VHH binders against Integrator complex subunit 15 (IntS15). Designs and how they scored, part 37

Target 1, 373 residues: Integrator complex subunit 15 (IntS15), of Drosophila melanogaster (Fruit fly) (q9vpf9)
Amino acid sequence: MSMSIDSNKLLLRKGDMKLDNYPTCAVEALTRLETLIASRNKQNMVMQIISEFIFLERTPKDGDVRKSQALPISQMNLFQEFQLIIALIEYFSRPGRDATRNAIFLSLFGSHLTPQRSKLLSRLISTAVSGSVAPLLSSAGTWMQQVGCKTPLSLEVAQNIVSDFISYSRKTPEQLKQLPMVGPHFAANFMVAVADLYLNEQRSPTLNPPPDALLDTITEWMMENPTLCQASQQPLVLPAGAIAMPFTTPLAGLLRWVVLAPLVSNRSAYSNLHLSLLRALQQLVSSGESTALPSQDLMQIVKSLQSYCARLAESKTDPQADAAYQKCMERFAQAVQIALSSNCITNQIQLLCLLESLPPHKLMKIVIEAHKK
Key: E = the ipSAE of ESMFold2; O = the ipSAE of ESMFold2 at other seeds; V2 = 0.75 times the mean of E and O plus 0.25 times the DockQ between their complexes.

## First folded at step 15 (VHH; framework vhh_nb_b201)

Design m5 (from k4 with F103L; at its last look DockQ between E and O 0.47; V2 from the best seeds 0.43)
Fold by ESMFold2 at other seeds, look of step 15:
Parts: C-alpha cells; structure tokens; sequence
Structure m5 (fold): chain B 373 residues (1-373), chain A 121 residues (1-121)
C-alpha cells in the first residue's frame, strides 16, 4: 500500500523533480494515478500526489528532514499553467476507460479547489471548447453534475465561458455553437449553470437578462438539438461503488428565463426558446421520464411573479391590464399544463396553492381547475 | 474547516416521531456530502441516511420509509425526520460530512459530537 506509492513517488522525484522537467512530472503522475484512482482507501494519497507533482503546491510538512537538501516546490507560474493545460488536453484526448478519465478529472477538480486551481480549470475548459476536445468535455460534464451544476465552482466555469465566448467576442465562435454536438452532457450542464446566473432573484436583487448573444446561442442549441435536455439524464460512468449524483435538468432554469423575460425584455428569441422548451418537455413526457421539472424551481418562478405583482400594487397598476404579466402567465400556464398532465412535478398540491395566489389569468385558471381536488 | 453540531435528540415512545438537526458552523462548501450515522449500545456505528447538496438521498434499509433526510443549504443545516420510531432505533446519532472527490458510503472526514435518541417501549 504505502510502499507501492512511496516507490512511485521516489521514481517521480528522481526523474521528474527538476524545474526543467515540468510538465513531465505531471504527465508521469497522471499515469501513476490510474492504478490508484479507483481505490476508495487512497483518495488522500491521490490528492497529495496531485498537489505535489501536478499543481506544484507545498505544505509546511514538506522538508521536515533538517539535514536533507530537498528542492522546494513553488506555486505555478503562468508558463507552467499553460504547459499543464496542454498536458491535460493531451492526456484526456487519449483513448481510455471513461470511469478512469472521470475519476482523474474529479480528483484534479473535485469539491475543494484553491483559487489558482479554479482559474486553471476554467482556462482548461475554455481551451477544450475552443479545440472541440470531446473526451475532456465529457469528463467535465460528469464533473459538473457530480459537484453540482449550481455550485460556486460550476457557476465560475459558466461565467468564464460567457466571458470568453460571448462578452469578449463580436460573433459567437463556431466551436461554442457546436458544443451540443461535441459535448452534449457538458452543454446541458452548462445550460443549468448559466440559467442560474440570469433572470434569477436568488442570485441578484434584480432580474438581469442574459446577454443577447448568449440567449441566441442557447435558443439555437435547443432548436437544433431536440434531445439535448435528455443529456442531463445521462448515466455517470464512475469507478465501481462510487455514488453518482443525480442529474439536474436545464428545462427548469430556462423556463424561468422565458416566463420572466417579458418583465425585462422584448426579444423575440424568448418566444423561440419557449417553443423549444415546450417541445422538449413534451418529449420527456412521451418517453415516460417523470421528474423533469422539480416543483421547487417552479415555485421560484411564482415567487418572482408575486414580487412583480407587489410592485404593480405599489404603482396601482392592475395585473390583468399589464401586458408583461399576461405574457409571463401565458408562457407559464402552457408549461405547467404539460407538466401537470403527465405528473412530472413533485408536490403538485403545493404548486397549485402558490399558483392560485397569483392574480388571475384565463389559461392558468383552466390549468389549476383541471387538477384541483 | 467544518464543525458539526447535532441537536433534537431525546426520549420518545415507540411509534413516536423526532426531528434531528445538524448545524454546520464555519465555512461549508456546497459540494460536501452530508450524512447521518448511529451507534447503538454494544454495536458498531452504522449508516442511516445520506444527502448531497443537490437533494438526492440514500437510506439504510432499516430506516427506509420511516426516516427522511433533508438539507437547507441557505441555513447550512441537515435534518433527519424520524417517524414510527422503534426501540431498536435507540442510539447516539452522528452528523457527518466529507469533501472527497468521490463518495463511497462509509468515507466521511468530519463528524459531530452526537445526540442521544432513546425509544421506550
């Protein structure tokens, strides 16, 4: 156990510890980790090897031998970060077992990242998007689902993709447009994350719409890839005995965009996105998949509409005369109708009670009455 | 670093209900695996329930259908609702957390101090 790992570390130190050997020591470490990565008893050792040989990190415990002249390990410079990104792209591009690649990716970028590792992760993923590196993006998709698509780490990755490919680009690059074809699971999980960043009062006190180019890109993804939302249901491939985290559908977050958008935007792309979401929801209903829209996400939409109606009351405006509110409710009622008819919503009774709390809308009233006991 | 504090234990009659809480103090990462374990007198510590930040849950067979684990990420708190309690549920209940990159049901790095649950016939 420890003797095997100590022997491998000694070989790495003898052959790879010089500064001029980077990224060679990282590549050797990745190869060595493949034999250790599936062992549930070795996770701490794996993380130590990654810290020392891949990310060149030090701890106070290194160098306790007072008479030994051990070479110190410093924090990576920008050139070494670039070398590591290239080495990782090459490593993940090679044929291999999906469970091994996914476990390696999770060991590098799991639940505890330094700020330096999180920045490197974002650069790595942006590079993989630019290069259409499908195996790496597949592992990144698994990673995002496993750590949670809405966690700060996943949201940082999503924000950096928006920055790199939307905000600083005059035209959306073809590689981002093709992401659903190259890495459908990652694209679906990216949609979950980016949907959480915009038109979401849990993230911002105001309803900030997505950038126009991002909205257009997501709308085109949904129109051209009718099964994309099902990619969030892809079974994870992990080492035997490891617990796979459940999927998160992008449908709920994107539905929030299209339902709330009339409050802040007149862009026609939201109508196209709405139609695509209804089609995707109907397809899931037809396939017998029963948990596409968690009721908690739908209740969040109701809460935002309640807040808007409270502001209308302050301005003495009748919600039934407010064109934006009526459009929100039309879109919401259409989606809820499909979801309720198929029993695709957890805790339907609580949702129906909240929907009744909103100012009346003709279609929503019909939907509620059809399911009210 | 995470510190875990359980509360809500006590004495209850068979067939009754009890709700345990576990408050995490300090910084808790959203990717932490959270769980409940118990140790009955004279027995080894055993798994009860597990929850991830996304809300997915897993239960030991002995408690499935009777116990419910839940999580409030805004309050950094995990709950264990225990219904239809039996004398064999008598144990010290521990809250647990781990930041590892893969979870196998028995690997937790942080443990609470425990709260006693006693179920009378």
Amino acid sequence: as target 1 above (373 residues)
Amino acid sequence: QVQLQESGGGLVQAGGSLRLSCAASGRTFSSYWMGWYRQAPGKEREFVALIYSGGSTYYADSVKGRFTISRDNAKNTVYLQMNSLKPEDTAVYYCAATPGYLLYSEHFDYWGQGTQVTVSS
Scores: ipSAE 0.330, ipTM 0.562, lowest interface PAE 1.7, mean pLDDT 81
Fold by ESMFold2, look of step 15:
Structure m5 (fold): chain B 373 residues (1-373), chain A 121 residues (1-121)
Amino acid sequence: as target 1 above (373 residues)
Amino acid sequence: QVQLQESGGGLVQAGGSLRLSCAASGRTFSSYWMGWYRQAPGKEREFVALIYSGGSTYYADSVKGRFTISRDNAKNTVYLQMNSLKPEDTAVYYCAATPGYLLYSEHFDYWGQGTQVTVSS
């Protein structure tokens, strides 16, 4: 059921209604959800409470001016959206169990998102970054891992952070610079997501470099926070029986940046980032089930280099004489050598065969020969 | 609306292999999380494998290393490659789908009709 949210002055005179108590009803709903989620057999009630009392949604009806088979319709005005953001910041900042906070965050934002909920999520997270709200950012880090760092939901959040703190800002704010210290898990997952947005021919037909300020920020994060790429390897805190998704490190995506960067940029920040990535790879403890450099991600780098070499062949340019290609291969070979020595690559034989398909490079040739035996 | 139809079940000897397929109807298959569950007579339905919309996978301990879940978004199909089959893998295998992350596997909204897998000794 909906009631008019216009004429708030009249509603106050006529007594307490659901809308007159906003955001109080959302705060009360959040507290009730803690128990209902633990019950596991109350999912429909959980979804109803979230929709009706937190996001102020109604189900479209036959005869609605809008299409009746659409997703739930938000009835929140902009002021109520701001009130909800503040209420959520306060809720996630209160003392409590990490598992409970993470379960609530995932119930609010893990699935069944309307476009309006997705926009609110992005504003909430940007607000938490601006306010250095560590508990919320911890839950957002868990959320990003659980929904997948490269899914549309996570990429939208990452894009909005770039927009809010890089594209529409004269100077990178201190709060963004401090993100690895305030929310290391979220910062690592943000790097996975944002690395996927740039220098990635899977997402764009052109190798588009990251904005300079973003590159500089990530490079500084990596240099100043040596363990940042491993931040997601800590045990995930969720209720008993909940699905825990595997972590992802940003190493493969950032490696793609530094390896492909000579094709589009001479920025010295890529050299510093490359060094930081090599150090991170050297420190990594290998695991047979999780790798820092999955073979599929490395094959994407090979494909981009193959495409570039095909263009060189069309212009009759020798890849051995092309300075950009040689620099790409030098960085790639250094990373591959360290990753093989650390057992960070699955299916090494397939990768080595693909690397042989590229025009030769002195160091890469040595790496291939040393590991084919 | 999502309709799920499993195929590929049958009788195999212990140590053998089967590949299950689950065809999904609907435009938004690529945004769906897909899972496989199984149920033997007299037992509760249990989780087997999950693949999220981004391609990452998760497996029950009892099948890890033997089973592989994969998806083909162009064909709206999810697969379960089952190797080194054991008699205890005998069950009806169900495909399940959800539009996003849910805390618990039993909250998936869409289920197929199931396909029988029987592993003889």
Scores: ipSAE 0.508, ipTM 0.724, lowest interface PAE 1.3, mean pLDDT 83
ESMFold2 (binder alone), look of step 15: mean pLDDT 84; pTM 0.858

Design m6 (from j2 with G54L; at its last look DockQ between E and O 0.70; V2 from the best seeds 0.00; counts 0 for: pae O 2.3 > 2)
Fold by ESMFold2, look of step 15:
Structure m6 (fold): chain B 373 residues (1-373), chain A 121 residues (1-121)
Amino acid sequence: as target 1 above (373 residues)
Amino acid sequence: QVQLQESGGGLVQAGGSLRLSCAASGRTFSSYWMGWYRQAPGKEREFVALITSLGSTYYADSVKGRFTISRDNAKNTVYLQMNSLKPEDTAVYYCAATPGYLFYSEHFDYWGQGTQVTVSS
């Protein structure tokens, strides 16, 4: 028989670490966790140590909230939050095993979603970007894949980076510009997240373009780092027996940007981004095959174009005479042709049927006819 | 200690659909990774689907595209939507939970009693 959850907490406090010496107890906890972190049998104990000694959380009492549905309550003050961020930057900056770092990062931020942990995570990652802390950013990339790049927490992290480095900055800092070189997996996963935030009618009733500086940064990343979209395909380094969650590439989301952009923008950066995306798709034909463009994502683009064409009809404008629509369709046809020829699309028959429902475009018509059965 | 209770099983014709539910009791359901396993008569238990505490999902190859796992943290419930059912899907389906931060296919801390799914030809 093993120690109960409550007994493990008592044993930890009595014989192991002293809670009242912050941040020393958090540093000691991190050190002690390195021997425990990879064990599948000790994950609950690890999470309890982290909650109590690193994040200074307490278990809700019967009178505070209902016991079975309550999240832990944070007792950290603002100074302790700052101390913890510094301690984590120092911890992840030291040399060590990737599997251990990744497991520790996941134990801190892959479960037990409290508001305090979410805000601290965003501040930590922004600090790591500013400091080019490659091992931490590598663990953050693994974390995004394991929790999902489009989940609310990942989108919050992405929004915070946009705020810190794009919205509240006059010029994009060099550390953000070099992120693909320092943390390519994190950069790729960040692109998945921000691509989902903009020019996406599933997220907003209108097609909201990305900020100019964000667009320029991502365009430069793609142009200067031709294998960046493939960075998410690298095997994860996790403890033995742990399962890697499926990766996601930024290709589909960025394609949506360049195809829909003529409806809301005339910036030349979208043309450069489109060219880099076509090159990335072409390289997939030349390398190991993957299903990098889910047809569901491409059908979302069709729905946005249908909505735009419905508005043109209400204003008595012919889509074939609308320059913006024609530019959207040219970009879309070019990408679809390459993706179909490389077997990058699932459910292509369903996609082709939906594409036929759009007002005609010469190049798209050729693409559709070439792939009909 | 977490208790898991499955429901929604039954008899269905091939090509049909079922939705399984797993109600969980206990502390901090939102922090658990939840999974579904199945066991056909005379066969070993096999992994079906996983959802992390933050909503990321993973599926066995045999069910990809047909099954969808989801969770509702407000209701402490995990769902398995099963579409395009085949006779090979006939099994007892088990809900499983772990409060961990990594998924290991052969280790879960808590298991349900199971619910029978039978798919007729």
Scores: ipSAE 0.387, ipTM 0.712, lowest interface PAE 1.8, mean pLDDT 84
Fold by ESMFold2 at other seeds, look of step 15:
Parts: sequence; C-alpha cells; structure tokens
Structure m6 (fold): chain B 373 residues (1-373), chain A 121 residues (1-121)
Amino acid sequence: as target 1 above (373 residues)
Amino acid sequence: QVQLQESGGGLVQAGGSLRLSCAASGRTFSSYWMGWYRQAPGKEREFVALITSLGSTYYADSVKGRFTISRDNAKNTVYLQMNSLKPEDTAVYYCAATPGYLFYSEHFDYWGQGTQVTVSS
C-alpha cells in the first residue's frame, strides 16, 4: 500500500507540479482524510498522507538513527507555509461536522510534531484569532484539551499569542478582547496555559507578574463573561469511541495569580480578578464539579507562602504583621471556604493539615475550624 | 514497526513500590502514545495508564494517585512508577504503543511481551 503514497510523492516532486500543485495537493489530502479520519485502524495511513502531502516532509534514513527517534525533515519553503495557513483557514471555515474537524485538527497537530509543524500551528492560531475564525478556534480549543493545556506545545502557543497581541502591540486588539465570545473553549484553555507560563517554578518561586495588558485583558474577560470557566466543562465532540482527555478549568492557575500577587504587585486589577474568580468558583462548585480546585494547585500556593514566610523569619519579620502576607491569606481563605463548603476539593484532609502549617491568619483559622470534623 | 520490551517486574510486599520500564525500538518513538495494560489470572486485560506524545496522562480509577506514567524520549523509554502496591495489583503488565492522534481504550497497535508483578501481603 506504499505504492499509492509513492505515486503521489513522485507526482508532487515531478517538475513544476510541486510549486503549481501546492497547496492543491494539501487541500486534496484534507478531503481524502475526511473518510479515513474516524477509523481507528487507519491512523498510520492518515499520518503518512499528512506528512507527505500537507507538510511536505520526508523521513531521515533509519540506519543513521537506530537508537533514536528522528522526526521527519520539512521541505516546505516560506511561501508554501503561507499557502498552507490560508488553505487551513479556508478548510476549517467550511460547513461540516465538528467531530470530523476536531479529528483532522488533532491529526495535524496532536502528534508527529516537528519544529516546523509547531511554528505553523502558532501562526495558524494567531491568524484565526485576528480573523475571528470561530470554527478553527473551536477545534483549537478541543486540541488544547486533548494534548494538555500545560504541555510545552500548548505553552508555546499561549506565549505566541501573548507576543503577537500583547508584547508587539501598543494596545490590546479588539479581536483578542472578543476571544471569549468567538472561541470560549479556546479562551478558557488559553487562560490555563498562560496562567502556567507566569507560574513556572523553574524561573520563579512564586509569581512572575504577567504584562499589565495581559492581566487587564484576562480580568475583563472574567468580569464580562461570568460563565467562561464553565466553557472548559463542555463535552468534547470527537469520533465515536474516542477518549476525551479530562478538562482543566483556569480557576486554579488564576487563583494562584491573585493569591500570590500581593507579594509582587500593587495593581488593583488583581482585586477585580479575585472577585470574578470567587464568583466563577461558586458557579462551578454549585454544579457539582469536584475538580474545580485540584489539591495539587492549592498545595503549590501553600508551598509558595511557606517559602515567603521563611524569608520573613530570616529577616525577623512576623508574618502576622506583614501586610502582603495578610492580603495573600485573606484571598486564599475566601477561595478555600467556597471550595470546602461544597466538599469539592480532592484530598481535603491533606489540604487542611497543610493549611495549618502556615503562620496563623484569623480568617483562615475560622475556615479550617469550620470544616474539621 | 515498533518493538517493545518491558522490565522491572518482580515480587514486592504490599505497600511497597516498583518501577516498570518499557524500552522501545523503531521509528519516531516521540510521536507515539504509550500505555500500560495489565492482566491478572482469570481476568480480561485492563487499561492502567497512558501518556500522549505531548506528555498528557490518563489513568484508570483503580490506580489513580498511586501510579505515575512518564516517558523519556531521549532513551525511547516509558516508565510506570507503582507506589502503595496492593495484592489486587498482581498481574502481568504490558506496554503498548500507537502512532495515532486519538486514544481508543480498546486499541493499541503494538504490544510488549509483558512483565510479572506480584504483590504479597
């Protein structure tokens, strides 16, 4: 069965047909994939077609990389990359079934990632944000959940959006401000990823403050779209029998921002964001969602606060007299109270013990005592 | 074609730990979704854990919080760290791989030969 793929590859390389037929061969490949993509026993064939006719890749010789995994080598030039981005925007904008689109997006970007594919993905998504291309952004939201919002590729996509729309712009473009309306699932998953970018413990023990424009944008998203965090709970539309990876809400990561912010910032936007997060948390816990605040994320907040208090002790400063610590604990206690009152925290007993290890705070002590039985 | 070889099984006391390894050979390991299954005597083979090509993980409810799947693409190896082992974890453990972009819990393209894990009281 490699003969049909070899024939298409030979046709692709024959004369001017490479240049004249691209992106036509990619568009034709996408059409052929629609009949193959839902079949669980044709995934190898789908991957070969995508590699050879969409991304114009070839496989390195096996003999030179026997004990290592060598990724395909892209033969695509910059003009062909631009042509592919436009073709993909057009393809995903066509009417069609969501399960098929989501499966095709995952087949393009869910595995077999080369640096070239990763670069194309980021440019494609930024283009879709700029063009408010809702069907593509819906597929990107599904993709981000399936591959994981905090994986390196998802973080790269989130960083590129920040670069394109925050860092390289004098003010936040309207298209980014409207993202929750155009692609709510993608916006929620983007918030998970971008929150993690500024909580990277490798670079900072607490919070690396996000750019002011990003903070303001996320704060406005949360204030203007009270149910945005619920968008991550929407059932995925995938081919029959496929496993949907667990969703993640942005609440935990953004809560870490607002709780830790007094240690690094005096911006009032964090107070507004905190209020919006408390409202969103209440809605999620009232819906019965037990993973609204995973215990791991809450334990990271405690760890950060313990580290800060250790530094205060070294300088002989009482945490109860430290205004920043008191503000952190006030915000933390309010969120923990909501989560505990609904009994929606995993490892609740472990969390209560860990909270008791922090220097005393009046509100947090009340919250702990109210939930010990 | 991918070849899979498990190792690290053995006898362990209840409450103990084991780390299973699965060495893979063949093309583009870094693009594969990898998983672990197990089969106890008289039971059907059951899903244990998976890790996607991008590092996201998914676990059966019976092992969640006790087992951790991980991968090292430089060494073409997948690991299953098993903590707080129970006698009910006694089984032959199989490594599995698929080059796909969707996970179907009843389908993997490639399987290893298995490694025995026995948990005594």
Scores: ipSAE 0.306, ipTM 0.659, lowest interface PAE 2.3, mean pLDDT 82
ESMFold2 (binder alone), look of step 15: mean pLDDT 85; pTM 0.872

## First folded at step 16 (VHH)

Design n1 (framework vhh_nb_b201; at its last look DockQ between E and O 0.41; V2 from the best seeds 0.00; counts 0 for: pae E 8.0 > 2, SAP .688 > .668)
Fold by ESMFold2, look of step 16:
Structure n1 (fold): chain B 373 residues (1-373), chain A 120 residues (1-120)
Amino acid sequence: as target 1 above (373 residues)
Amino acid sequence: QVQLQESGGGLVQAGGSLRLSCAASGRTFSSYWMGWYRQAPGKEREFVALIYSGGSTYYADSVKGRFTISRDNAKNTVYLQMNSLKPEDTAVYYCAATPGYLFYEHFDYWGQGTQVTVSS
């Protein structure tokens, strides 16, 4: 009896000025921020309100300041973190302007985060996925685009979703399967992030495939939602005067998966994903300013294939006789042909020159010659 | 102590090129948006270029196609390659860094500036 009550009190941080008012002061702060957030002259005040009343942080003592500026000190216990997550779910679920909601989310999580803020962000988004909280997931999608889908913050969120819904689940939960319908912009940006985690030699010295359940989930998303890769191409809903960061599509990262997969896997799901990617490429209208298929991402695929072919050469294996290499090149050639026809590739000439450096493949040679002048 | 220090400025003839560097010390900015602003005498500071931590870039209309921003997170450095310089590009160029949640060009850290002078 007394132990459970004392345990709850022991979890509360001592000296917390807002203890008697938490989470009420955080809710009041969020409301106050709505009037302040668009003013360039009030950004210091906005940052102080967020730190003091929402995340319960304090500035270091005078001694700490004299030595050097230290990071804010979090005074939030685990129970207050849970209270904040609930308050944020409720706040973002309220009727209101999308631009305001997105600005608040970015003010909370768009800056250099303390370890506590980063952990809370990941738990908040996983909770929103579990609850199918569409307005919050919409703000999270905007957030991922603005901070960058491949930054450590975004990759941490993506990894937590994989952990929570793929690694620790007996089977893929319905809430994850429905994510493209509930939060399509977030789902697209999540795919950009998670594609970067696997079959990527920039992240690992080996080509580590995604978990089978993740591959199957993404393949099903792409098959069932043919316009999903276009979800982030709509203008961001931000306050007037805001800088909208360029969108990113998952096409390049997922193409890397399907092109490189024959080197490490024989799963048929990669063939289905490949077909879905070809259809998505055919449907895209891309300007020269689009990042749908940046040539730099495609050149990274070439570098991985070059490394593989160098190993084949060391073992005196002819790449034309290597079934895995031939399958990689068949998929790559098909995708490049469609992407060129759809005008989805930037810096096309440099890519074509680099593709010529690979051991010959019949279809790729035809594709190169058709587009070289 | 956090410092942003620009270098690479100087006098150049119209049509020439310069590469500006901005080295950060005392803090890692790998998760920050980094950018360049410039200020001609008697004018307000104006945006030039921005690069977010993931590598995407954004440019002022007046420099698109001529300037390229890039970053090296291992060296904690951002660069501005300036090609086809015009006399109108003459200004003090400032490096800046922001956490990335302030989507209307609010920057928390600023360098001291480096002079770029483009003669006719």
Scores: ipSAE 0.013, ipTM 0.475, lowest interface PAE 8.0, mean pLDDT 81
Fold by ESMFold2 at other seeds, look of step 16:
Structure n1 (fold): chain B 373 residues (1-373), chain A 120 residues (1-120)
Amino acid sequence: as target 1 above (373 residues)
Amino acid sequence: QVQLQESGGGLVQAGGSLRLSCAASGRTFSSYWMGWYRQAPGKEREFVALIYSGGSTYYADSVKGRFTISRDNAKNTVYLQMNSLKPEDTAVYYCAATPGYLFYEHFDYWGQGTQVTVSS
């Protein structure tokens, strides 16, 4: 059963708010939520207030009664969406009380969202990037970790940032270039998400490279911000008793880019990114199950290389003579060697056995032999 | 209200496997945080596993690598795959849910529990 406070008392507090004053009722709801949000037994009421007064939503059962000519479950008009974005930017621009700010952001966007909330979230985050709104981006970083950087919602946000700042821009804006300084936790989590969107056969049947400007931006971020991959390792600031979801670093996904890139691209930017990743790996100290390179992610790289080698076999091409395969393996071997020295890989024995299944490469063979004894 | 019903418990030998299911009825819970807890005789209820609606998972240290939580939103069901079971896994296992935005030790909805017994 429910562990919440008496629903009659909660209904009386909810009944004090009025919908005819948008966006005023949303601003008032945000203020009221600050007093409720740390309460572990009031989350149902918090979510009901958000749905009804901030996002103007009705459940199908609450909307059974016939209304004017429109009977939609929940939909904000475009003007109300703009009003809410402005109100949220103003709300999240105020400094201080990080746990409360993060809890409010998570209460608005932490559950699986309606399409309308997802679109609003993407617009809000893009606006915050454009405005360099550091407190909001800090909350967005926490949010992305809590919901998971590779979930459909996070990937949608990442794709919309790419669209807004790479695809629809004549020149990559300075605000995107400075994102690691303004919101390092969000930038790191964005890299996890966007790395999953490209050069990833779990997401696409083909190895689709990232746009050139995105690759250049990520490479420059890594070169200019040596600690960026560590940004998500800081403890989250959440209300007392809340459980922090595990962090993810962007290293594995970006490693997949640089290792697989020779199969689809000859751009020199991948060489620069590879060097930055090797340096980041050298700087990491890891222990136990919290290592930066889970073997599952590395095994996915092996699977993509196996698939490529199967295609080479169909054309009777020897992988040891294929320049693209040899470059992939050179980069992979260099990264694996450093990661083993830095204790950054989980399930090391399983990975080494799987690496032996690939067509031989001189450096990789040396790396495997050095670490199997 | 949301009603939770666990199933799949029973007696199993050490080293064996069980799959627990938790069916939710009432409103859809695709946006819910779902978790599994357990209570052994004479012990307080303890956290086992958590899954966010988007798929992120979290596990107690005592079950990491052996237990896997998953969900099927179309069926309003969450699962706990328990492998390499040990006698200390013996407990009543409870499913829990909250429509909230944060995972706390307190949940709004609880199932009635299913007994898991692991014999040596």
Scores: ipSAE 0.030, ipTM 0.540, lowest interface PAE 6.9, mean pLDDT 81
ESMFold2 (binder alone), look of step 16: mean pLDDT 85; pTM 0.870

